# VHH binders against o26223: the designs that were tried, part 259

Target 1, 191 residues: o26223
Amino acid sequence: MKLLWTSQHIKVTVHIDGKVSKMDVLEAIKTRRSIRKYQDREVPEELIDKILDAAMCGPSAVDERPWHFIVVRNREMLEKIPEVHPYGAMVKDAPVAIIVCCDSSLEKIPGFWVQDCSIASQNILLAAHSLGLGAVWTGVYPLEDRVEGIRRLFSIPEHVIPFSVIPLGYPAENPGTRDLFDPDRIHLEKW

## First folded at step 14 (VHH; framework vhh_7nfr_2)

Design Q70
Fold by ESMFold2-Fast, scan of step 14:
Structure Q70 (fold): chain B 191 residues (1-191), chain A 124 residues (1-124)
Amino acid sequence: as target 1 above (191 residues)
Amino acid sequence: QVQLQESGGGLVQPGGSLRLSCAASGFTFSEKWMSWVRQAPGEGREWVSSISYSSGWTEYADSVKGRFTIARDNVKNTLYLLMDSLKSDDTAVYYCAKHIYSAFPETQDAFDIWGQGTQVTVSS
């Protein structure tokens, strides 16, 4: 298992170099897709660290930075997420998931933590894509059923609010790209 | 419009078995955790068992563990309680309850919708 892990790390490094050097920011934004099927392959801790670093680089209201993250690799815990999140069936098949949380004690301006955590969630998706991984944002907040289900499943204290659950892995699907530009949604000078 | 209707209660001798059913309507049953809660004469409500959306997670009160089985049919929108090795202490009105949150109940305030109840009497 040690030897296979070392070999996997070397392969991941070569892949990361190729992926990062070939994809500019606009390409990453335009080609990122929600990925719900993952290879049976572990994601190295070094990649999770890079993704979380990118998550924390997002802007936040009055620089409140209310984010906390739970990294879940335990198979039994991943298997329980679909039991508290009805649209999270794919999470049990992912090698890892990140739960984006808000520590309400860090909130400086009421309500803006939702935007802060949305930005962090999107940065996780873009960073994962740029590193050759696939991910999907599964919504938790503002659905009270899911918020309380996830909070109790992971023993999250009452002053912390789970915002999103993002499973990640090496993609086992390629949905292609979408052409989403709609000029009818652009208004010049006034509505 | 949201409704839970229990059935299957009755008189049974000690050591006997019963199967309770709860028909759900007016909400997306497959997206809700469900519980059975009972109330014996002169006693408060006692949580019996809970089941997650797809039956992947179930829990039981210590008093019924190993004797009762909770199950659900999401196609028929029906919750079940299979009761084996019944004891006189199992005599109660059994209520079907819909969870507010996808979590095991800490108190009876965890439920927002209750059925009318079905009487189970264990007696010779």
Scores: ipSAE 0.249, ipTM 0.665, lowest interface PAE 4.7, mean pLDDT 88

Design Q71
Fold by ESMFold2-Fast, scan of step 14:
Formats: structure tokens, C-alpha cells, sequence
Structure Q71 (fold): chain B 191 residues (1-191), chain A 124 residues (1-124)
């Protein structure tokens, strides 16, 4: 079985009843779901390394690449995240979480670090999905109480801003597919 | 409530032509990518062709490119497959498929096949 994309239009030749040996980028984007329930299984360090490599490959404004990452596996620390992040309750049950941070000293153009870290966060979610893991983005910035709570909990210096917390694990849920395409949000040539 | 009803198959000689139809109901047809998928005796399912909802973009498997034409009528909620220069290898049950996503399907799980299909037999 083979999957091949061409620039004619989008062209795919696929045998539908077999297995695909890899996940195509469009498939990964469309089938990725937020996963908040995890199996009681360790995630190998090799997979975390691959995910972070993918995160750092994202584009950034004027190539500033301001991101830093904290990998949290310590159970006691994971259990404290919901105390400073109300929508992060699932983090305490995850085997690992990645905290995406911006080092403001690396910022070359003011304000674009938010977009940079958003891109890195999405790459983490897609990479995790492609490797058979589940993950969910939980927002930290710009909510000041969450920013300061996470900063204090992980001893993050003042010039570094925690942006998101992403718990990861082998999925223990399989949410159904979604169709979110809305042609009314597409305007041709003018509004 | 989703219904897909294929028709137009039959016995045809090599080099012949057939026109398949798929009547769709129970969903907003004009907003969905639609595909034709076939299954030959003793083989797995094979994607044949896809058409976008309103842009009219079309895609074809290499095995049918230049011989088959996919079309749709969004007023009548009908999908078509116009098959020319038929070969023995085109013998299969043909199913129309609604895409689960509002885009081109990547896997078997991306297709909703609701009908019984229509048999095409190319034989001398």
C-alpha cells in the first residue's frame, strides 16, 4: 500500500482496506484530537526527544526561536500544576508534561514570541499524535495568575515567560472525528 | 439518516463505457467532498476518484486517470462517475463515499460508505 501526493491537484493513490505505513501531514492535522485521559504507561525519553526536535523546527519571527522547554516527569510536581492552573486537572494523571516557555532575552522583535510559542505548541501536539501519543494544549499566557503560578512552581526566572503546559501520554480515550470546515469563513478577493 | 444509493453498473466489454450515479440524502451534499471507491473480487478497497464540494477540483487514481471523469450536481445531490475505455481490471463493486472530513480523505476511516454499491463487470 502506498500514499503519494502530487502537485497536479492533491492526488492520492491509496488502498483503503490496508494499513498506511506512516501518517501523512494532512491526516495528522485532521485526526489530531485533544486527549485528556492517559494510560498508566511511561513515555520513552526517545519519543520526547523527537517531539521537542519537531517543536524547535517551527518558524519564528526573524528566526528568533525564543522557546525553551521544561520536561516534567516528577509525579509530585505534576500533581501541583492543577493548583495554579484550573483547567489543567488532567496534568496530574499524565506520565509527562512539557512546559513551553519564551526566553525574552532571545526576542528580536517585540510581541511575536506569542506566535512563536503557539507554533511550537502545535508542533508538539502534532508530533505526539504522529508517534501514537495523546496530548492537550492548556493555556498559561496571558493569564497573569497562571503565569506567576507556573513560574514560581518551576523556578522560572523573571525574563522567561511560561506560555503553555502540554501533558502527554498513551491515549486512554478515542474521541470521535470532527468536521470543522466552514466555507462562510472564506472570502474570495475581498471581505 | 445519511443515505447513499449507487446505480448504473452492469456488464460491459473491454473498451466500453458506463456512467455510475450516486443519489445522496440526509446531509448537506454541497458542503462535502465525495469519492468513488471500488473493491475487486478477492482484493481490498481501492480509492478511484474524488471531487471537492463547490470548487470543482478533481483527483484520480493513476489506474483510471484519463479514462474516468468524476462529476457532481449539487442541485440534485447526485455524484457521477463517467467511465470510458474500460479494462478487465476495472471489474469491481463501486461505492460512493461521503468524506468524514470536509476535505480529501487520507485513510479508510475517512470514508463513510452507506450504500450497497453497484457492480461493474468488464468481460469479453
Amino acid sequence: as target 1 above (191 residues)
Amino acid sequence: QVQLQESGGGLVQPGGSLRLSCAASGFTFSEKWMSWVRQAPGEGREWVSSISYSKGWTEYADSVKGRFTIARDNVKNTLYLLMDSLKSDDTAVYYCAKHIYSAFPETQDAFDIWGQGTQVTVSS
Scores: ipSAE 0.000, ipTM 0.098, lowest interface PAE 18.6, mean pLDDT 81

Design Q72
Fold by ESMFold2-Fast, scan of step 14:
Structure Q72 (fold): chain B 191 residues (1-191), chain A 124 residues (1-124)
Amino acid sequence: as target 1 above (191 residues)
Amino acid sequence: QVQLQESGGGLVQPGGSLRLSCAASGFTFSEKWMSWVRQAPGEGREWVSSISYSRGWTEYADSVKGRFTIARDNVKNTLYLLMDSLKSDDTAVYYCAKHIYSAFPETQDAFDIWGQGTQVTVSS
């Protein structure tokens, strides 16, 4: 059987101290934090499917949608990621990681695949947060040693570029929210 | 127009040295992996060496490892091959080649642009 992806609109539900609350889009954006510590608890396949469905809904230059995803649950493989990604130490402690890739054969406008894969990566982070999970974006592209290390580790073809590695799980930390609004970065009418 | 132009070939005695250059134009050189490929008389093309866009990754054919050095100057849009301890078996036309993908070239189909070549003859 082929993998089934949820095509329904996801109701955003956040679990806080055993209570269920609904998170709107602005609240999700403002409260999402990078999570690097995870509970020793499996993430159901249904939640991964919902996250990847959301990832594929991102806007893409000329609708090229060049993204492909590798879902890694194997502990031995997760433990090898830090060997090729120095800032990916937390990946070995995650129950699952998603590798966001670009299939360059699907690229229609040169260079925009980076933006397409960035959008997919951000959607993974937001979708995970909305489902009560924590995640962090660890950068792969454009660092050649990381790109080639990840490619060889996961048998990624020559025409496919690994872009990011996103470990995720149930959060084992609560870093709190930040107010990052800076009016000095807003210019009215001209610079 | 995308172009690769090799230079620096010539006649050299065994044990001698040559420096090949490849001038690139018409594409963003600093974003592309580059290779040197050679073709000896009566033989097929043989991959010699590759270098990544950042210079963080270099690879060499076993036949040239320790004798040749691949280098690049992304400001001058130039690829180099420094050839030391030349042997008669190194006699070939040397081609500069642009990679399609940022990865090691598994076949000749990994390249989309080729230079015209520069002749290297090692003879006593």
Scores: ipSAE 0.000, ipTM 0.271, lowest interface PAE 11.9, mean pLDDT 85

Design Q73
Fold by ESMFold2-Fast, scan of step 14:
Structure Q73 (fold): chain B 191 residues (1-191), chain A 124 residues (1-124)
Amino acid sequence: as target 1 above (191 residues)
Amino acid sequence: QVQLQESGGGLVQPGGSLRLSCAASGFTFSEKWMSWVRQAPGEGREWVSSISYSYGWTEYADSVKGRFTIARDNVKNTLYLLMDSLKSDDTAVYYCAKHIYSAFPETQDAFDIWGQGTQVTVSS
C-alpha cells in the first residue's frame, strides 16, 4: 500500500530502498507562503510553544540571543494593531499574533540584533507552516512610527525594540508555490 | 469514543453516481479538516479530496476533478463525497479520514483517525 498525493501545494518524493526520503525541511522552505486569511479557530498553546522553541533555535551573533516574544490572543488588542501598523490589517482576523522583540540589554555586538530577530522571525514562519498553520511577517523595525506605536500599545519598555508582528492561524487560503531559482545569481570562484 | 463511519458504497454502472457519507463522533467535527482517501484492488492508498471546516475550502486529486464534490454538514457531523460520471478506475474502498492539522495531507501519517471504509465497485 502506497499513499499517492496530487496537489500543486504538496510535493512528495518516495523511493523503494528507503535510502532516499522525503525532503521535509526543503519542502517546508519551498512551499511556505505568506498567509493572510485565517479560519475562525483557536491555535492550541502547545503549537505556540513549539513555534517559539523553534524561534529560539536560530543562530545569533556571538550567541547573544537578544529575542523576546509577546504572544497576543486578546481580540481587543489584535484589533488595535492595524491602527499603528497600516499594512497589518489581517492581524485583526487572526486568532493569535507573535511580536518579535529585541532586548537591547542582551546585545553584545552593535547592530546584529536585526539579523538575529530576522532569523527568529523566519523560524516562526517555517515552524508554523510545518505544523499546518499559516503566518505572515509584517514589518515593524526600522519604521520609527510603527516601532513607537507597537511599543505604546503593548507597554514595551524603552530598552526593548519591537521588530516584527507575525499573525498566525489555521489557513483559509492556499496559494501556489513559487519557482524562484535563478542561476544568474550564482557565481563560481569569483564575481 | 472517537470514530468515523462510512456508508453509501455499492455497485454502479460506468457513468453512474453515488453519494458517500461519513458519520463522525467523539470529537468536535466542526473544528477539523476532513479527507476522503481510496484504495483500489492491489494498489496503494490515493488521496481523493480534502475540505476545511470554517470556509469549506476544497481541493481534489487530478483524477477526480470535475466529477467528485466533497461537502460537509457541521450540524449533522457528517462528511460527504458526491461522485458523478463514475469510471471503472474509481473502483476502490473509500475511507473517511480526520486531519491532525489544518493543511493538505502529504502522507497517510497526516491523519490520526480513519474510518473502516466503504466499497465502491464500478462495473458493467
Scores: ipSAE 0.000, ipTM 0.102, lowest interface PAE 17.5, mean pLDDT 84

Design Q74
Fold by ESMFold2-Fast, scan of step 14:
Structure Q74 (fold): chain B 191 residues (1-191), chain A 124 residues (1-124)
Amino acid sequence: as target 1 above (191 residues)
Amino acid sequence: QVQLQESGGGLVQPGGSLRLSCAASGFTFSEKWMSWVRQAPGEGREWVSSISYSGGWDEYADSVKGRFTIARDNVKNTLYLLMDSLKSDDTAVYYCAKHIYSAFPETQDAFDIWGQGTQVTVSS
């Protein structure tokens, strides 16, 4: 299918579990949780487009922007992901997953693609949350067995490295928020 | 010690059945893809079947499809090959092999641990 984009500058009102929610950036960061249970509801293509746009807005070392994304909606393919990723069992129950990849031919400075793809993955999680969806980051790189399993399952070329698999959907769980602030991890001026 | 130990081979008549077992030790069996590979007298190694770590995805060589079934028991750390409608061309040493990656093998280099093999002879 072609990308459906009705406007480049749409103001979005977020609906979470049937309720309207207005999230600022700080609220989105503080309330985002890993979501592993999803409603049996399709995620509109327009929301995936917004999430991928946000993914590409992260800073990238020397502006190399090495990321590519695979959007997986096919039920049979989603059911095979847990067979190549032992801690990805929840992916088979998600309506859609995004695979974040690095095209090594686009890398300008060695090693920083990991940071670039980490930033893109986090932006996917935050954007999904802000749009009323739930998601979770399942690790692929640097585990060689998962990298090669995902690569072969999705016919990813050898010069492209699968980094993370992020299932997403409308949340079917509400784990609540966490208070993680620890002032002992903040040092003024010196260690 | 990391080890794979095959058993269940033997002499069987054409059209007969055999069940091969492979006992795994020294690694987390439930997290590894496994394969059966065979070698007929005077021939190279031939991939027979592979199974994902949970058993939810399996594949077979065209020569055995519909006659053989690969299975695993992750509680007992054991891999199985159920062989039905055996033919003389199935005569080979059958090896259990552990995958390096969670993917179907393209070459023999896809495996890091091999068993010693068990002989299957299909003859009247």
Scores: ipSAE 0.281, ipTM 0.685, lowest interface PAE 4.3, mean pLDDT 89

Design Q75
Fold by ESMFold2-Fast, scan of step 14:
Structure Q75 (fold): chain B 191 residues (1-191), chain A 124 residues (1-124)
Amino acid sequence: as target 1 above (191 residues)
Amino acid sequence: QVQLQESGGGLVQPGGSLRLSCAASGFTFSEKWMSWVRQAPGEGREWVSSISYSGGWEEYADSVKGRFTIARDNVKNTLYLLMDSLKSDDTAVYYCAKHIYSAFPETQDAFDIWGQGTQVTVSS
């Protein structure tokens, strides 16, 4: 690590020895895997901001964009998530988690908020992967027990629906990629 | 079918200890938050303690903090309340209750299944 000086501000530059590779969007989609093991390393706020910017760029029915996000870094709060979400055990070991929420007051077409929040959740996963992080989507909605547990834990108002909890961090595992293309699921001109 | 059955109540002297048990059947106990709720003679129901399904999160009413401990055994489908330093004000029927949601109760309507209760009497 070295510091570069500007006329008014200090610029910090991290030296990286040729281990960085770029991926295009198709490669990012095809190589993204669910990551549930994380290094004991802080994720910079700058990367979280980039991920949330990407999350908000998804298409939305009649442009309703009902999504809101809670960023959780507090260790005590992360440790309580598994107590209200049985498949969220890995969240306690993550340095940060994002809770994707729907503000139902912003919904213009009934039911499409589920697609909107799914798109936002997937964009979080893809953006994290493209930035060298690992993440996993843990489901909250439509399971009422998890919805109410997460709502209570984070003081989420009644008109807001917690949709997913996405822990993320620098990956401590590297699962292989999968070839999932199945031509039998493609129908030409009719079923 | 879905049932909660309390045991372990009785008569004890002030300063004594009791261990209450609640045997659960007819549902997946390991997936449900559980509570103890008590009702003293002529009084309304008072929440005592709650425990998350794994046991990693528990809370207590201010009146019992430091004296009572809630615990669970998910292999035996049993909820416990370990009561220490008992006082005459702890005299009540103690009910085991199953939560509707994985959250601490704000009202008694937070529970869908109740046991029949076990009497605890603290008296010299």
Scores: ipSAE 0.324, ipTM 0.714, lowest interface PAE 4.0, mean pLDDT 88

Design Q76
Fold by ESMFold2-Fast, scan of step 14:
Structure Q76 (fold): chain B 191 residues (1-191), chain A 124 residues (1-124)
Amino acid sequence: as target 1 above (191 residues)
Amino acid sequence: QVQLQESGGGLVQPGGSLRLSCAASGFTFSEKWMSWVRQAPGEGREWVSSISYSGGWYEYADSVKGRFTIARDNVKNTLYLLMDSLKSDDTAVYYCAKHIYSAFPETQDAFDIWGQGTQVTVSS
């Protein structure tokens, strides 16, 4: 199944906590927080389409773009994720989750797919935030137990590697702000 | 070190019940899927049941569905098999096994640690 991409994807204003919000890039980066509590409210396919479009716009090594995505809305399947991922308890309460995968047959440079899929995962988090949704990255790769658990749960073929599970929904929590700037981690000219 | 120790086996009459226990040590039990596997005299190993980390996902072999219940206690680091309506065909050595992956086993090579087994004999 393929989602339809239209010029309607260019102009969207989303309500966040009852207020209209439109974020610039720096605001989105600085204010994105991991969200683990979701409203009992469906996420429209249109928003998932926008998020996946953003995910695929990331840079990739030698333009290999090895990403594949599984969109999970089935409640029974979402409830099983915590049984193969011990830190994914919040996934069962989300209306939808995206599994970011690497198709190894598309890999051109060994090992760079990890960076490619990390970029795709971060773009999902930022895009979700910009659209008034909350999300969290739950780690799968490189933990062999989780990789094989997710693979078998979703019938993922051997040449495809599940990388991350990202539950998404309208936020039911508002974590406090963080100021993470540390000038001691910036070195000029030399270490 | 890493160890699985079964108990609760014995001789029981047809239609009787037994509760098997498996005490786990040397690893983080709450982070591992666990199984029961049995071996009847002169037969190969037969998968009986598996259970996920929390006990929220579990499955049974068709031969035992409706009669056996798998359970776990993550505080006590113990796996259980509650066996009801026992039949002569249930006679076997029952092994506790730790999964390599958080998935239902496709072969006996899915396990890295095995207990020593406990004998269950169903006979008049």
Scores: ipSAE 0.361, ipTM 0.732, lowest interface PAE 3.7, mean pLDDT 89

Design Q77
Fold by ESMFold2-Fast, scan of step 14:
Structure Q77 (fold): chain B 191 residues (1-191), chain A 124 residues (1-124)
Amino acid sequence: as target 1 above (191 residues)
Amino acid sequence: QVQLQESGGGLVQPGGSLRLSCAASGFTFSEKWMSWVRQAPGEGREWVSSISYSGGWIEYADSVKGRFTIARDNVKNTLYLLMDSLKSDDTAVYYCAKHIYSAFPETQDAFDIWGQGTQVTVSS
């Protein structure tokens, strides 16, 4: 028997610890850093919902929106990710990770799903940062070893492609800010 | 240039022990799952054990569980198989194999690089 989602199962999240931070878009873009060290503190479900809402708001080729997301909170599963992803060691220490996937059956224009899932991944990073969380994009696609490892670990169907693994948590490090503006990379009128 | 070289095989009596080694070269060993696979006289290949990148995820065939231990040294680029309580049925050529994917093998097609093998003979 399936469980029906009713009003009795709707959770009302009350903000009891810390403050919800809001920043403007340019500040979020310029100050977001890859965070690989997390506090031993759970991320509220409401914040994950807000992050995934933002992920789904990205532009998508012919509005195909092929993305699906796996939210991983199970400690045993998080601890196995470094065993199928050699640069994902920090995932085992995160309270939660999001796996960004492409459902190829939803693809309308071949190949553009990579851009769609990249946009969703970046929106996850920006949304997490704007909410006071830290995150890092760990690459899965196009490395076949990692794609197949993550697929089998999470029972992902053959027509679905795992794209990225993004651990998230309250940051336990502050790498500071960067100024990356390089005018030599800007060409006026022609190359 | 990518190669796997096994060593440590030999003749041993039932109940004895052997330690097999596999020296890996030409690839980033620490980023690959590794397996031991054996082939007994007149039989097909049989998967023995697999180990993940760091050794945090290990599995064994039911026939060897509790008697064999797989291990790896990512600094020395070496895979090991410690074989205890050897039985006549363990007589086989033992191969070191590199996984194509970070997953337990479903078929022999799961491996792209194989060693030349080392003979283990358990006399009875």
Scores: ipSAE 0.356, ipTM 0.720, lowest interface PAE 3.5, mean pLDDT 88

Design Q78
Fold by ESMFold2-Fast, scan of step 14:
Structure Q78 (fold): chain B 191 residues (1-191), chain A 124 residues (1-124)
Amino acid sequence: as target 1 above (191 residues)
Amino acid sequence: QVQLQESGGGLVQPGGSLRLSCAASGFTFSEKWMSWVRQAPGEGREWVSSISYSGGWKEYADSVKGRFTIARDNVKNTLYLLMDSLKSDDTAVYYCAKHIYSAFPETQDAFDIWGQGTQVTVSS
């Protein structure tokens, strides 16, 4: 129930001799896991605000920042998400979900909005983890069925593309950590 | 490869009931919204009802709301339409349809796969 690696205790500060703490952020990155089971606890609005602030801090192509976010707390709406997203069953059990959207009218160069919204989605996952929450990225784009379903459910206009649905809450599971380092995927100087 | 096969139609008197079935194969049935669409003699196709992946979200045309119930069995890959209080105006060929976008269709072009249909006649 208690998370030791919350962002409330993670500080990037200058130490004596100009040194910066370098392990707290790396540990957060390495210990973040997809969480699909949540406690029956509300997530404070202040934490959602911090998560969305982090989401908007990502780099974007030509600084287009095409992202918009829908914050869903309404239980009836959360319960309908699995009806238009077959891999979103866990969303109905989450206290809140964030839908990451692209406003195509803000796109300056074709196709890079996918990267922009991917960065925003990952920042949401990492920020949630750092704040003691669990979250999972459920894919919407580029699957036309899911894009249209989510659009209709949340009255999203045609020029806006729903990209991902991210349920989040206090974790009710601990899947442990993964050892993913693979030196065979690192090539020095040339392929 | 993908097939939809309707059954359960027939002749019934006004106020009667029928249960239509649609057996689906060749696709992941549990991941698609499904609809019933009908076509009366000499008329265009009319959307009747739609059901979401698990059956938790259902929509009905105003003409059938309160009389028809759409249901699905994802283990059997079968779609159902339970028709109560049938009227002469319900006489039509009933088609099972798979949604292109697995959401509420706005036009007939939103359906990817159609079955052969089953005739429902409400008479005398």
Scores: ipSAE 0.025, ipTM 0.503, lowest interface PAE 7.7, mean pLDDT 84

Design Q79
Fold by ESMFold2-Fast, scan of step 14:
Structure Q79 (fold): chain B 191 residues (1-191), chain A 124 residues (1-124)
Amino acid sequence: as target 1 above (191 residues)
Amino acid sequence: QVQLQESGGGLVQPGGSLRLSCAASGFTFSEKWMSWVRQAPGEGREWVSSISYSGGWTDYADSVKGRFTIARDNVKNTLYLLMDSLKSDDTAVYYCAKHIYSAFPETQDAFDIWGQGTQVTVSS
């Protein structure tokens, strides 16, 4: 017998400033793309608040929730991010960026903060996409030069670890859809 | 084969100008912050200037502000120090240094790779 994959669709209705967005969760996951070109348009604070609310709804190891976020809108600061992060060139053109951080003093299980902050980062990307924004994840941890560069640029305390930088804006590009399903990576009952 | 090779030093009169170059090889130059550090005869090392990946962020020691300019060419993998209004107290061996972290140095331990140095002598 053939194995048939069937997708279940869950429709979520989001009301933002009197606007209605309807996007299936699976549709959001499958159509989200890294966006590195942004319109010269302000992102409302209400949208950033909703994105950060979604970020904090992620699961975390033993509910430690070690994440902290820095919201950067200042143009001079955004222009300095590419100077400490070589893959952050697009950040200077974004209207806003979110820096995902881990407060190590909140960590209950050593090492799980990486998963916690990865979950928060992914929720930021999906929430941004669902709200009509584009974003891209740029890695900071575990690269020591980027970690310390970002730490010093934003006066981040020694016990706090910058994990990722996520620029956001209204997209000025529309990359095509991708088909990434690979059945050769699925093993039934044994390798 | 990670190497930094300085050139452009020499003897110059007070008030003169020099341009130092540092050729980098064996690493991705465009992904590293770079500095110039000098050492005068009988003195310790003194940080002179630093430059970020793209050159959009620079800083200078108070002793050289307004007289020196740090620059880089990421296509040629070369760091520069343009020195104007040279003074006798600028006499030193000038070293090119690669940063460990993308940040301005707090100590000399901020660098992992050093060049051989190039001598600058300011004298009449």
Scores: ipSAE 0.279, ipTM 0.687, lowest interface PAE 4.7, mean pLDDT 88

Design Q8
Fold by ESMFold2-Fast, scan of step 14:
Structure Q8 (fold): chain B 191 residues (1-191), chain A 124 residues (1-124)
Amino acid sequence: as target 1 above (191 residues)
Amino acid sequence: QVQLQESGGGLVQPGGSLRLSCAASGFTFSEKWMSWVRQAPGEGREWVSSISYQGGWTEYADSVKGRFTIARDNVKNTLYLLMDSLKSDDTAVYYCAKHIYSAFPETQDAFDIWGQGTQVTVSS
């Protein structure tokens, strides 16, 4: 596919299979970076809806789809997140954050909800990047201190487990791209 | 060897003020919520106040709200309780306590480390 540059982080692809994309999948995966500095600029609800749609399109164990999402835009609530999450300082400066949760009542196979919520979290990061936004995954589960702090701050019921807090916004930093390919981690036929 | 050491207790008259301090060692103080808990003679432990990592979120028992102020200094690893308008009912041993989780306590089981306590007596 022929790629056309619209910005440093966005490319336009030529029509293939009736679709036009701003960035192809491999490019999006390779260029996504954790972004912790955000512009003082609102993120439209339509972009949040697209990101959450992408999150729910992830595979899940036995199709259990246990994820629920809390969208936080309230400045006072965002400012309290660093008080229950020691590595969440950047959240208070973000225009919005998404809390990825597991509803344990939807779990069909024990323990796989962690993988399901990890997939949803990664899809949020990739979708945000593809839409010109920056985001970062701040870990909550399995750290009991953070799980209970986030649960109580957002009145999350006992059967629901907060998994990650993902602040997002228009990027105010550009960390550049990394080339992480390491052939020593690839084993042919056997270990 | 996690340790909490209280100081600043004493005898004070009704309406007086005291400042309690708690020196913390052996853990990353700036990453832990802290509380003050008191125990009056012949009574069980009563939660007094809690403070978040940087002090951005504090809560108080209804009995002390408006009279006591909890504060912390993360550079000095010290927790404070500033007590104003003291009443005879405030007479108790005051304990510094380290939280297990970053949330306001529901029971005494919310704490894993306790100090030795400092006696506060409000009496003429």
Scores: ipSAE 0.219, ipTM 0.638, lowest interface PAE 5.1, mean pLDDT 88

